# Ledger of designs, part 99: miniprotein binders against q96jn8r1131to1294

Target 1, 164 residues: q96jn8r1131to1294
Amino acid sequence: TLEFLENHGKNILLSNGNRTATRVASYNQGIVVINQPLVPQLLVQVRIDFLNRQWTSSLVLGVITCAPERLNFPASACALKRAAWLLRGRGVFHNGLKICEKFGPNLDTCPEGTILGLRLDSSGGLHLHVNGVDQGVAVPDVPQPCHALVDLYGQCEQVTIVNP
Short names: E, the ipSAE of ESMFold2; O, the ipSAE of OpenDDE; V2, 0.75 times the mean of E and O plus 0.25 times the DockQ between their complexes.

## First folded at step 10 (miniprotein)

Design B1
Fold by ESMFold2-Fast, scan of step 10:
Parts: structure tokens; C-alpha cells; sequence
Structure B1 (fold): chain B 164 residues (1-164), chain A 83 residues (1-83)
């Protein structure tokens, strides 16, 4: 079943059978990755458990197409310059470059209790789900295999994997 | 109040760290760091003033590791004001 990998950012503590990730220090070093590839129609969901409003930016989520088990993660997901498609704030980013100005809600303003989901459709389109509502295709034709990534950045200090 | 100024200083520093990490424009980051210097001067805390000026100077020289170090020291002093 779905769990966060033991390979994660140095400020992360995993609990609840590796289904809860807590960032215990600072504002960064909070990248976690789901333990199995995001295959078409699999919906991976995380709930925002705790927000520290002293920071200004919040959670980033998306996919990476490199093997994550022994990857040396950068301090933040925005520093990933290869094999990464990320949703941050209002934008969609590929390898650090903004490819869409506004997609879905502003992730910097989602409250505690929000459930965020990632899913690939049958054509390889990456979808964002917010509280069960499909926001549409954020990224077409994502290469496979890919893995769901969450960066507990800034405000977002805790997330938990939830079943659909 | 001094408490409001300390919160504002902390907020601006956190914003500056995030913008540096994201590779935001030099002008945007400089303006935040300049505002921090003014707030530190208004607070009148000599350690915060020294750290704010040092952080700005480190940024101007492109020493981002040193910038982060001075900001962390400033957080420590600012949090003491909020105790």
C-alpha cells in the first residue's frame, strides 16, 4: 500500500506507518516521495495536517521521472532542474521553468484539512484533485515511470497519505 | 509596537530566504533586505541592526551562504524580543 519512502529530505520525520510526514525544522529540506510509481488511474492523495503561518509559501507537489530510492534531494523541489514537473503556488513548472501561469487553486492558500491528489489519466496527463474535485490536466504526456513527490515547504509542516 | 515590528522583520526575512531559493530578481530581494534594516533600526536592537546590515552586504557580494547565516542569527535575536 501507499507509504512515503525512507529516502526523504533531512528535516522530515515519518510516522503513522510511514503515511505521515512531519517537517521538524526550518522551512525546507522537506521533500517526500510515494513508495510506488504513479501508474495510470492510481489516485495518490495527501491531507494538509498543519500549517505554520509564519512562512509565506507552502506545499509543492508533482512528479519526478528518476528513481527516488537513493536520490540526493535538494533543499527544495524548485531546485530540481531535471526530470521534475511541479505545482507550486498558482503555477506549473518543468525542471524549474514556469510552463503555466495559473492552474487550479493557489497552493500557498489551501487551508489545513485540504486533500490534494495526483493522478495520471490513460493518455499520460497529470491531474490535480482538490478535495475530490478534478482540476483538469496540469501536464500532458508525463514520461513513465514517474513518482509522486510532495515538498513540505514553508507553511506546510505536516501531511498524511489518505485513501481515496 | 515592538512586537509588531519584530513579527514584520521575521516575515520579511522568511520571504527573502524563499525568494533567494527560488532565484527571484536581485531587486526584489534587495528591497526586502533594505526594509529589514529600517525595521531593525526602528527596533533599536544593536544585534538586529548589525545582522541586517551584514545580511544585505553578504547578498550584494553574492554570498548566499553567509546571507542565510546572518538571517538565522537575526531570527534568534528577534524571537527573544517576542518572549
Amino acid sequence: as target 1 above (164 residues)
Amino acid sequence: SKEDLAFRLIFLYRRALELVEKGASEEEIRKLLEEVVKIAEELGDEHLIEEAKAALEAFERGDLDLLEEYIEKAFEHAFKLLE
Scores: ipSAE 0.000, ipTM 0.243, lowest interface PAE 12.4, mean pLDDT 85

Design B10
Fold by ESMFold2-Fast, scan of step 10:
Structure B10 (fold): chain B 164 residues (1-164), chain A 83 residues (1-83)
Amino acid sequence: as target 1 above (164 residues)
Amino acid sequence: SKEDLAKKLIELYKKALELVEKGASEEEIFRLLFEVRRIAEELGDEHLIEEAEAALFAFFRGDLDLLRKYIEKALEHAEKLLE
């Protein structure tokens, strides 16, 4: 069963059998990672449960290639640099570099109830799914093993893992 | 004082918007946005800090429409602090 790892950002509380992550303070320190490697054919999905519109930007979604079980998480996923490929706003980023300018919807504006999914295709391409719709390849040839990551940054204070 | 810091943050944001419209150097715009983040950190207002980070992110990705939107939101917020 898919769950968030017990190792997570300092402001996260896990509930619902480690399937719900809530950021209980501030706007950062909200990184969570899925407990299983993202392998081809596995669709990992999270639902945005609660948005605090007092903040400006929102969640970051992506993959990390370092072992997450004992990682000392930084304040935000963008600090992970070479280990992470991230979707933020409508950009795709790796190692502080913008590798795609306009991909998918603007993640800063997705409403509560939106279901966001990550999937690797047979060629190792990372796909974003939004409410069941494949947005295409955000990142080609993701190194493996990798793990799905959600950064509950800014507005996004709660997400829940949902089955396809 | 906190009031003086908030006024300076507003001044820097307004200058950044002016420079964006004039097509000024990215280095000059970055300096203003970075100083805004520093002032927000000194003020200790987490909302101003997050807004400044959002503006810097929009700037780094070259999304000037988003940058303007985020600066406008931050200006509304900062101006309310002076009320």
Scores: ipSAE 0.124, ipTM 0.572, lowest interface PAE 4.4, mean pLDDT 86

Design B11
Fold by ESMFold2-Fast, scan of step 10:
Structure B11 (fold): chain B 164 residues (1-164), chain A 83 residues (1-83)
Amino acid sequence: as target 1 above (164 residues)
Amino acid sequence: SKEDLAKKLIELYKKALELVEKGASEEEIFRLLFEVVRIAEELGDEHLIEEAFAALFAFERGDLDLLRKYIEKALEHAEKLLE
């Protein structure tokens, strides 16, 4: 059973058997990580439950290559730098660099009910799935082991892990 | 118009510097920097977009010197677009 780790950003409250994450304050400090490494062909999916439109940007998805169980999470996933490959808005980012200018749909505009998924293919390519549709390879050759990360940033105040 | 967007971008950056100097809340400053990113994307200028994200990320890291550097660079760039 996939769950969010008990180690998370300070503004997160876990519920529903650690399958739902709610950001209870501000716009940041909302990083959560899945409790199992992202192994090839495992599809990890979250549903956007609640958007607060006082904010402009929304959630960030990606992977981290450092051990998450005791990590002191920064205010935003973008501060993780070399350890993280992130999908944010229209782009793919690593270590403060844009790896891809436009990939998939704009994450800042995904409505409540959208299901977002992360999967590694057999060659180590990271795929984004949106409502069941594979968007293609966002990041080739992701270092392993890696862990799926969701940053409940800005508009996105609640997500729930859903099965395929 | 693109000219109006460039003027708004300059206004927001100047307000962001003012708030940083006054020690305003992190949330208030960040809201302005996010609006700057949105305006830069509407303008579609690749350099202004990159500078807006660089400023945002510097602020998220707490690097106020780097934030000021990127804002000054973006202001110079936006002023040139008005010429």
Scores: ipSAE 0.019, ipTM 0.406, lowest interface PAE 6.4, mean pLDDT 86

Design B12 (at its last look DockQ between E and O 0.12; V2 from the best seeds 0.00; counts 0 for: pae O 10.2 > 1.5, placed apart)
Fold by ESMFold2, look of step 11:
Structure B12 (fold): chain B 164 residues (1-164), chain A 83 residues (1-83)
Amino acid sequence: as target 1 above (164 residues)
Amino acid sequence: SKEDLAKKLIELYKKALELVEKGASEEEIFRLLFEVVRIAEELGDEHLIEEAFAALLAFFWGDLDLLRKYIEKALEHAEKLLE
């Protein structure tokens, strides 16, 4: 069963059997990782539970290919400089650099209740789902194994893992 | 003082919008936005700091509509510091 790993950002409190993550301070230090690697066609979904609109930007989604259990997470996911592919706003990033592409909706505008999903296709392409709708391939060839990551950044203060 | 820093921050944000409208060089606009981050950090207000980084990234991505939106939000917060 999918849970957030106990190794997470310093401002995160896990609850609900480690299926809910809350950022309890500041605007950063909110990285969480799903406890199982993505496998083809496994859809990992989180619901945005609470947004604080006093902040300007919002959550980051993505994957890392290094083992997450002992990783020392930076204050924000966009500071990950190795083995990371991230979606922030409308951008896709690899190891801290924008790979110039507008993809999907602007994540900074997703309201509370939005369900965001990550899935690998059979070719290793990383797909974003928004409220059950496949947005297409964000990253065409992600090495496996990879691990789904959410950064509860800025506006995003709580997410919960939900079943498809 | 914090009042002086807030006034400078407002001035810098307004200048950034002017430079974007005039089509100034990317390097000139980046220099201004980096100074915005520095002033926000000196003020120590986490909302202003997060907004400054958001504006810098929006410009880095070439999203001028988003940049304008983020600057307008940041100006609103900076003006509250003067109230």
Scores: ipSAE 0.320, ipTM 0.702, lowest interface PAE 3.0, mean pLDDT 87
Fold by OpenDDE base, look of step 11:
Structure B12 (fold): chain B 164 residues (1-164), chain A 83 residues (1-83)
Amino acid sequence: as target 1 above (164 residues)
Amino acid sequence: SKEDLAKKLIELYKKALELVEKGASEEEIFRLLFEVVRIAEELGDEHLIEEAFAALLAFFWGDLDLLRKYIEKALEHAEKLLE
């Protein structure tokens, strides 16, 4: 069963069998990691449950290749400087550096109810799915094993893991 | 340093107001306001962060009076950090 790990950002409260993450304070300290590593052709999805539009920016979605159970999470995913591939806005980032300017839809403008998915293909390409639609390869070659990461940042205050 | 960041924040806010008054492009103003948000976050002051986001949203919504209000409030707060 897919769940968020107990090791998470300081402002996160887990519920619903650890399938729902809620940021209960401030705008940051909201990183969560899914327990099972990504395996090829398995789609992992989260739904945006609540947005607080008093903030700008929104969730960051990506993967990490370090051991998540012992990771000391920074206040935001953008501060991850190693073993991290992240989707923020329309950009793709690797270890804090932008490697792609425009990819897929703007994550900062996804409304509540949007289902975002990550899928690793057989060649190690990381795909983004939006409401079930494959947006293409965001990262062409991701090391394995890797874990899906969600940063409940800015507007995004709650997400839930959903089945495909 | 915190002092340097506060001074930079003040500089950026004043420049933002100037650009708005001169009719600068939205892109230029947005870039500036995003930089303000970045600096506020680096400072780690929750109130300054809130004010920065509020300023950004006000501009996005086209409410220049509200923008000025939040900038002025943020400037006052940032100046207090230098005391």
Scores: ipSAE 0.007, ipTM 0.222, lowest interface PAE 10.2, mean pLDDT 91
Fold by ESMFold2-Fast, scan of step 10:
Structure B12 (fold): chain B 164 residues (1-164), chain A 83 residues (1-83)
Amino acid sequence: as target 1 above (164 residues)
Amino acid sequence: SKEDLAKKLIELYKKALELVEKGASEEEIFRLLFEVVRIAEELGDEHLIEEAFAALLAFFWGDLDLLRKYIEKALEHAEKLLE
């Protein structure tokens, strides 16, 4: 079953059988990674449980191609120096470079209860799903193996893995 | 001083809003928003830093409504800091 890895950002507390991640301090140090590789057609979904409106930006979703079990996580996903493809706000980023300006809904404005999903298609295209609706291909040709990542940044202080 | 830095931050944000309303160049607005990030980092206030990056990113996406919303929030926060 899908779980968050015990290796995570230092402000994270895992609960609910490692299916719920809570950021307990600050606005950063909140990266979590799913325990198995994102293989084609696997849909990984998380629900936004709690937003703290004292912060301004919100969660980041994406994939990394490095081994996550012993990775020393940076303060935010945006600072990852290894191969990383990230969806944040309205943008799509690869290793800090903006590759798309306006994809899907603005992640900074998704309310509590929103279910966000990541899936690879058979051609290696990374898809974002929002409340069950496929937003299309955010990133073509993602290298394999890759691992789904959630950065509980800013407003987003709690997420829970949910089944499709 | 921290008070002087906070006042400068407020001035830069107000100038950024003015330039957005006038339809000024992207380069000029980016320059101001990068300076806002620098000053927020020098102040060391986590909320101001997070807000400065949020505003910069909103402008990077060309979302002017979101940019205005984020700047207004940051201005309210910075002005309360001076109280």
Scores: ipSAE 0.482, ipTM 0.767, lowest interface PAE 1.6, mean pLDDT 88
ESMFold2 (binder alone), look of step 11: mean pLDDT 86; pTM 0.828

Design B13
Fold by ESMFold2-Fast, scan of step 10:
Structure B13 (fold): chain B 164 residues (1-164), chain A 83 residues (1-83)
Amino acid sequence: as target 1 above (164 residues)
Amino acid sequence: SKEDLAKKLIELYKKALELVEKGASEEEIRKLLWEVVFIAFELGDEHLIFRAAFALRRFERGDLDLLRKYIEKALEHAEKLLE
């Protein structure tokens, strides 16, 4: 069964059998990681439960290829120096560098109730799903093993893992 | 039980409001707000969980007006669960 790891950002509280993550302070320190590697055929989905519109930007999601169980998370996922492939706003980022300017919908404008999914295809391509709709390949050839990561940044203060 | 957890959460929130009004130590208020978070998680009610988390966040930021607002909304919801 899919759960968020107990190793997470300082401002995160886990609930609902580690399937709900809530950021309880500030706008950052909100990184969570799924407990199982993202393998082909696995669709990991989270629902946006609560948005605080005092902030301008919102959640970031993607994958990391380092072991997450004892990782010291930075304040923001975009500050990860190595082994990170992230979707933020409309951009795709590799280790803090923007590698694609416009991919999929703007994550900063997704409303409460939006379901966001990550999936690897048989060729190692990372796909974003929005409300069940495949947005295409955001990142080709993701190294394995890799782990799905969600950064409850800015507006996004709560997410819950949901079944396909 | 769910009913017992809701009663505990109500009691803890009322105590938190009283401590805030009396100007009690930040450590005492923080401890109590964390207990509310724990009970909300055990109860599994999404409304109470995000209210508890946001109450703690507003307290850490010194925003007592918004803290009171979040607690009042949480109390309304929890009291309806007891009915």
Scores: ipSAE 0.000, ipTM 0.150, lowest interface PAE 15.8, mean pLDDT 82

Design B14
Fold by ESMFold2-Fast, scan of step 10:
Structure B14 (fold): chain B 164 residues (1-164), chain A 83 residues (1-83)
Amino acid sequence: as target 1 above (164 residues)
Amino acid sequence: SKEDLAKKLIELYKKALELVEKGASEEEIRKLLEEVFEIAFELGDFRLIFEARAALEAFERGDLDLLRKYIEKALEHAEKLLE
């Protein structure tokens, strides 16, 4: 049973059995983490439920390799001090350093209803799925254990975990 | 008045630049930028709203050069409102 952890950003409200995350204030403090490690072949999917076009940037998606249950989350995933691999806009980032300029679609322009997925392949490659379509390997050789993270930043005010 | 809001926006932006230069706390700088965004929204000027939003987001991502660029643009636009 996939759920968002009860440890999350200050502006998050969990509902729907901890499967829906809503950012109820501002544009930041919206980090949520899946309750289980991302193991090879597990596909974790979230649907974008609500976008507020007041903001210019949107959600960030990725993985962290530190234990999330008691982590003090920063205001934005981009400020994470520990090992994190993040997909933001069209870029791939590792601990604040851009490691790929253009990967997959622009996450800042994905509409409501878009389903975004994260999956590790058998070789430890991190894949992004968009509406069921595998975008390829964004990050090779992700250390394990790792945990899927969503930052409901800016435009993205609500996501829901979706099963296949 | 709109004139008073524009003057306050200019004051807060200048304070934010001063705090960035001094390396003040992220929380203190964020509060100023958030207040600027609220003032821009109350003014209803779409360019100022965009610039305040972009400045705030640049700050959150640690892009201080982009932050300064958007603040400079916003100061130019706000000063024109006073003319």
Scores: ipSAE 0.147, ipTM 0.556, lowest interface PAE 4.5, mean pLDDT 88

Design B15
Fold by ESMFold2-Fast, scan of step 10:
Structure B15 (fold): chain B 164 residues (1-164), chain A 83 residues (1-83)
Amino acid sequence: as target 1 above (164 residues)
Amino acid sequence: SKEDLAKKLIELYKKALELVEKGASEEEIRKLLFEVVFIAEELGDFRLIFEARAALEAFERGDLDLLRKYIEKALEHAEKLLE
């Protein structure tokens, strides 16, 4: 059973058997990580439950290749300078550097109820799924092991893990 | 008063820009930008609230060009409130 790790950003509260993450304060300190490595063909999905539209940016999704259980998370996933591949807005970022200008839909505009998924294909390509639709390869050749990360940033104050 | 709040917001933004140019501590800059968010909320001006939050988020993400852009817009709007 997929769950969010108990090691998370300080503004996160876990509920629903660690399957729901709520950011209870501010706009940052909202990083959560899935409890199992993202192995090929595992589809990890989260549903956007609540958006606070007083903030401008929203949810960030991606993977990290470092062990998450003891990690001291920064205020924002975008501050991760090593071992991180992130989808933010329409961009793809590796360790803070933009490596793709436009990929998939704009994550800053996805409404409540949107289901976002991460999956590795058999060749190590990282795929984004939006409401069940594969957006293609965002990052080729992701190093293993890697872990799915969600940053409840800005507008996105609650997500829930959902099964395919 | 609303006039005093607008003046304080302008003062804090000008200090933030100065600190960015000097390469001051991230903590000091963040504190000023965070204080501006609360002042904008107290003013109740929708555009200033939006710009203050956008500026803070841009800074957290390391996008200094976007930070300067939102501060520039906010200063222009706040100065018009003083007219």
Scores: ipSAE 0.041, ipTM 0.488, lowest interface PAE 6.2, mean pLDDT 88

Design B16
Fold by ESMFold2-Fast, scan of step 10:
Structure B16 (fold): chain B 164 residues (1-164), chain A 103 residues (1-103)
Amino acid sequence: as target 1 above (164 residues)
Amino acid sequence: SLKDEIFRLLFRMRRIAKEIREAAERGDIDKVKELYKEFLEVAKELEKLLEELGDPELVEKIRKVIEAIEKAIELAEKGDLEALKELAEKAEEIIFEIFWELK
């Protein structure tokens, strides 16, 4: 079964059998990682449960290609300088550099109840799914193994892993 | 550029802080309230840009400014103009710190 790893940002509390992540303080230190590698055709989905709209930016979603079990997480996912491909707002980022300006919907404006999914296709393309709709290839040729990462940044204070 | 937009908003926030102090000195509570609401909107826009920049320390600094502004808006109903002026001065100090770190 899919779960969030016990190694996570210091402001995270896991509940619901490690399937729900809550950020209990501030706006940062909210990185969580799925416990299994993202293998081709596996769709990993999270639902946005709670937004604190006093913050301006919201969750970041993506993959890392380093081993996550004992990784020392930075305050935000966008500070990762190696082995990270991230979707933030409308942008796509590789190791802190913006590689695409407008991809999919603006993640800063997705409402509570939105289901966000990550999937690798057979050629290593990383896809974003929003409420079951494939947004296309955000990142081609992602190295494997890779692990799905969610950064409960800013507005997004709670997410839950959901089945397809 | 992102950096140019950040500097533009920092400059605008410094101007609003000055206008708040001037309105408070002349006892214009309605203008102080109006300016603090504008101050909040600009600060939230700057927070978004600093988040894009990706420096968590700078985001924490602007968040402290936003919290001070929110407190000032609540306190404005009490009419304590000296406290409102002091909060604007505190916000301006932090804005200058952000400005200096960006160079």
Scores: ipSAE 0.000, ipTM 0.175, lowest interface PAE 14.6, mean pLDDT 84

Design B17
Fold by ESMFold2-Fast, scan of step 10:
Structure B17 (fold): chain B 164 residues (1-164), chain A 103 residues (1-103)
Amino acid sequence: as target 1 above (164 residues)
Amino acid sequence: SLKDEIFRLLFRMRRIAKEIREAAERGDIDKVKELYKEFLEVAKELEKLLEELGDPELVEKIRKVIEAIEKAIELAEKGDLEALKELAEKAFEIIFEILEELK
């Protein structure tokens, strides 16, 4: 059973059997991590439940290759300086460095109800899925083990893990 | 007081950043350019007050805001509204961090 880890950003409240994450304050401190490694063939999906248009940027998602159970999370995922591959807006980032300008849809404009998925292929390629549609390989050769991460940043105040 | 002046400028900068976002959403590039110039002036005034306050971390944060604004002014000539929105949002976030540290 996929759940968010109890170790999360300080503004997060978990509910619905740890399958729903809500950011209850501010615009940051909203990082959550899935409770098991992203192994090949596993599709991890979250649905955007609530957007607050007071903020301009939105949800960031990706993977980290460090063990998440006792991490001290920074205020935002983009502050991670090692072991992180992130999708933000239309960009792909590795440890703060933009490695792709335009990949998939603009995450800052995805509406409520959008289902975003992460999947690792057999070669270690990280795929983004949007409403069930594979966007292709965002990041090749991700080291394993890795863990799916969602940053409820800015507009995105609630997500729920959903089954394929 | 010095802190009251700093808070007034921080709240003014937050309002300007939101107005930039709204103008960019409408595609009003002339308004975005105007607002970014105002944003720069307010940020430089705030930098002087934060230097007087004597907190080097806060001074570093406002200098990053100023850098973002200066980049935005350059990008406005190209009409890249998405980049302009991103820079305003980055500035807004740093301004909020400064506000939280001053509480």
Scores: ipSAE 0.006, ipTM 0.168, lowest interface PAE 13.9, mean pLDDT 83

Design B18
Fold by ESMFold2-Fast, scan of step 10:
Order: sequence, then structure tokens, then C-alpha cells
Structure B18 (fold): chain B 164 residues (1-164), chain A 103 residues (1-103)
Amino acid sequence: as target 1 above (164 residues)
Amino acid sequence: SLKDEIFRLLFRMRRIAKEIREAAERGDIDKVKELYKEFLEVAKELEKLLEELGDPELVEKIRKVIEAIEKAIELAEKGDLEALKELAEKAEEIILEIFFELW
């Protein structure tokens, strides 16, 4: 079964058997990581449960290739300068550098109830799924092992892991 | 665990508070009434769990939320949407205080 790791950002509170993550303060310190490596064919999905419109930006998704169990998480996923591939707003980022201007929908405008998924294909391509629709390859040749990461940044204060 | 059940209800209350504000903003009084009744049911369940937890401060906080909800239900019969919005905002403030104390 998929769960969020107990190692997470300082403002995160896990509930529902570690399947729901809530950011209880501020707009940052909200990184969570899935408890299993993202292997080919595994689809990891989260549902956006609660959005706080006080903030401008929203949820970030992606993968990291470092071991997450004892990682000291930064305030935001975009502060990861090594081993991170992230989807934020309309962009794709590698280690803090924007590598694609427009990929998929704008994550800053996805409403509550949206289901976002990450999947690795057999060639190492990272795919984003939005409400069951594959958006294509966001990042080719992701090194393995890699781990799915969600940053409950800004507007996004709660997500829940959803099994297909 | 008891703590997991408490958080589940706190998350649900935050959701309902947001939905109340949105329904009030679009003038949907029937939906506001429906949501406040649901809000009261969830708050009463949370009160029982916080009593089991045994923290008097948290029990006092949820009772203030219940009081605000009961006042809102009375005001909804009069159609005061502005007051209903304000009460939902006040309730959410206190719910967040409960979250932070359980952190």
C-alpha cells in the first residue's frame, strides 16, 4: 500500500493512515514523499482536498533521486538544487532551473478534487496524469531509483493518496 | 488512532467552512443552510473525540465553534448571508487553532 513517509516538511501533519497530508501553517515547509520508489508501471496519484486562496502559487509534484528517509527538507521543493525534477505552475524544473515553459495544465489553477498522478514509463520517462489523462513525457531518462514528491506549497493545504 | 480520527474531522470541517463561504458569496441560502447543518454534526462528533483526548483548552475551542454554528443556523432563517460568511470564517480560525495545538 502507498503511504507518505514519516519524514516530511516541518509544517506537515499526516493522517488517514499516512495517506492524507495537511500543511497546518504558513505557505511552505510542506514537502511529502511516497514510501515506495517510483518504478515503471507504478501510478502514484494524489487528490487536491483543500485550497487556500490567500496564496498565489500552488502544489508542486515531481521526483527526487536521493534517499528521502532521513533527508532534511528545505522550505520549498524548488530550493532542491540537486537530484530533483519538478512540475510547478506550467513549467518543468530540474534542480531549480526551468527546462520547459509549458507542460500540461497550470498546476496553480487546478481546482479541489483534481487527481494528479506521476508514472514512470519503461524508457525512464516521467509522465503527469491529470484526472486520469496522460499529459505525456515531462522529463525523459529519469535516473533510478527515484521517489515521488509532493510539495503542498501556497494554496494547496491538503492532499490524499488515491488508489485507482 | 484517536488522533487520526480527530484530524479526519478537522479536515472535513475546514472543507465545509470553505463551501459555506462560497455558497454564501453566490447567494445560495438553501445550500448554506444544508452545509451549516452538516457542519454542526461534524463539530459535535469532534467534540466527543476531544473530550476523550482530555485537553480542556481544545474542548473549549470546539464548543466555541459549535456556538458559532448554532448562531449561524438561527441567522440563516433570516437570510443574513454577510453574517453567515463571517461566522464560517470565525469557525475556521478556531479550527486552525485546534490543528496547531495537536501538531
Scores: ipSAE 0.000, ipTM 0.089, lowest interface PAE 21.6, mean pLDDT 84

Design B19
Fold by ESMFold2-Fast, scan of step 10:
Structure B19 (fold): chain B 164 residues (1-164), chain A 103 residues (1-103)
Amino acid sequence: as target 1 above (164 residues)
Amino acid sequence: SLKDEIQKLLFRMLFIAREIREAAERGDIDKVKELYKEFLEVAKELEKLLEELGDPELVEKIRKVIEAIEKAIELAEKGDLEALKELAEKAFEIIFEIWEELK
């Protein structure tokens, strides 16, 4: 079963059998990681449950290729300087550098109820799925093993893992 | 040009926000207070220029920054350095978004 790891950002509270992550303070310190590696064809999905419009930016999702179980997470996923490929707003980022200006929908404007998915294809390409629709390859040749990461940043205060 | 003036003020604000974070980490409350006061003055000037530009979304963003700065100035009297650092990081985020939209 897919769950969020108990190693997470300090502002996170896990509930619902570690399938729901809630950020209980501030706008940051909200990184969570899925409990098993993202293997080819595994679709990991989260639903946006609650948005706080006090904040401007919203959730970030992507993959890391370092072991997450004892990782000391920074305040924001975009501060990760190694082994991270992230989708934020409309951009694709590798280790803090923007590598693509426009990919998929603007994540800062996805409403409550949106289901966001991550999947690796057989060639190691990272795909974003939005409400069941494959947006295409955001990142080619992701090294393995890798782990799906969600940063409950800014507006996004709660997500829940959703099965296909 | 108007855009050049706006970009100069945005860059100045990004620098001030970084200085606030560093001063807060050192425990220098007097410097944090001084920097937040400067931050407010620059933000108000930027608001005026963004109103001239006529982009209501950017105006709304800078107003959120100004509100955060005003809260931070009140909070600085209470000496909560961690909260002051967090507010500076929040302000940096919004200012950077404005800067990226205008580039």
Scores: ipSAE 0.000, ipTM 0.161, lowest interface PAE 15.2, mean pLDDT 83

Design B2
Fold by ESMFold2-Fast, scan of step 10:
Structure B2 (fold): chain B 164 residues (1-164), chain A 83 residues (1-83)
Amino acid sequence: as target 1 above (164 residues)
Amino acid sequence: SKEDLAFRLIFLYRRALELVEKGASEEEIRKLLEEVVKIAEELGDEHLIEEAKAALEAFERGDLDLLEEYIFKALEHAFKLLE
């Protein structure tokens, strides 16, 4: 029942009932957002379907606290100037500023088939799940409502929503 | 100071990303990237220098995708200087 919003980065094509996102050009303009707010108990999961090794960095994921339905997305999620908490590589970023040096596995090295999940706990802590394993709290006290965002950046050219 | 230079570099990179997104003039973007190279050289950080020069080269070749990739790498390194 979860889908990617029709509002997305311009290099994205949605397929499979808006559950698969493919970046068809370049390495950027690949932001997609889940169609409903990330509320506690909801586990949003995406599977990495295709990696293009000509690029260096890979998929970014996290949350935004602005309304996504009519948002003019920047070329990369890391260019979001406000209300964005992102996981990239091993870092945690708030509006482009690194707030944690080392969290979870290096997202730039996750292979095809990896399932990445985002979940809010009862205290508003944002958790990353990797292949079903909770990595812990990446960001405490995320403001609500918030929306799960995936940036098909660099190597990551295709993801599919996977229901638990 | 080192911190002042890092803040200036971050500001210029964010400005460059804004201008690229808005389709601003090639000359405006080039000027910012040239200033970034000078600031990185003043800071003396090897990674920032390499990234600044690579970003400018990517821009000169018309590869805006590589430009943005190098800018984001440089922003990560610059933010480390402020931790």
Scores: ipSAE 0.000, ipTM 0.146, lowest interface PAE 16.4, mean pLDDT 84

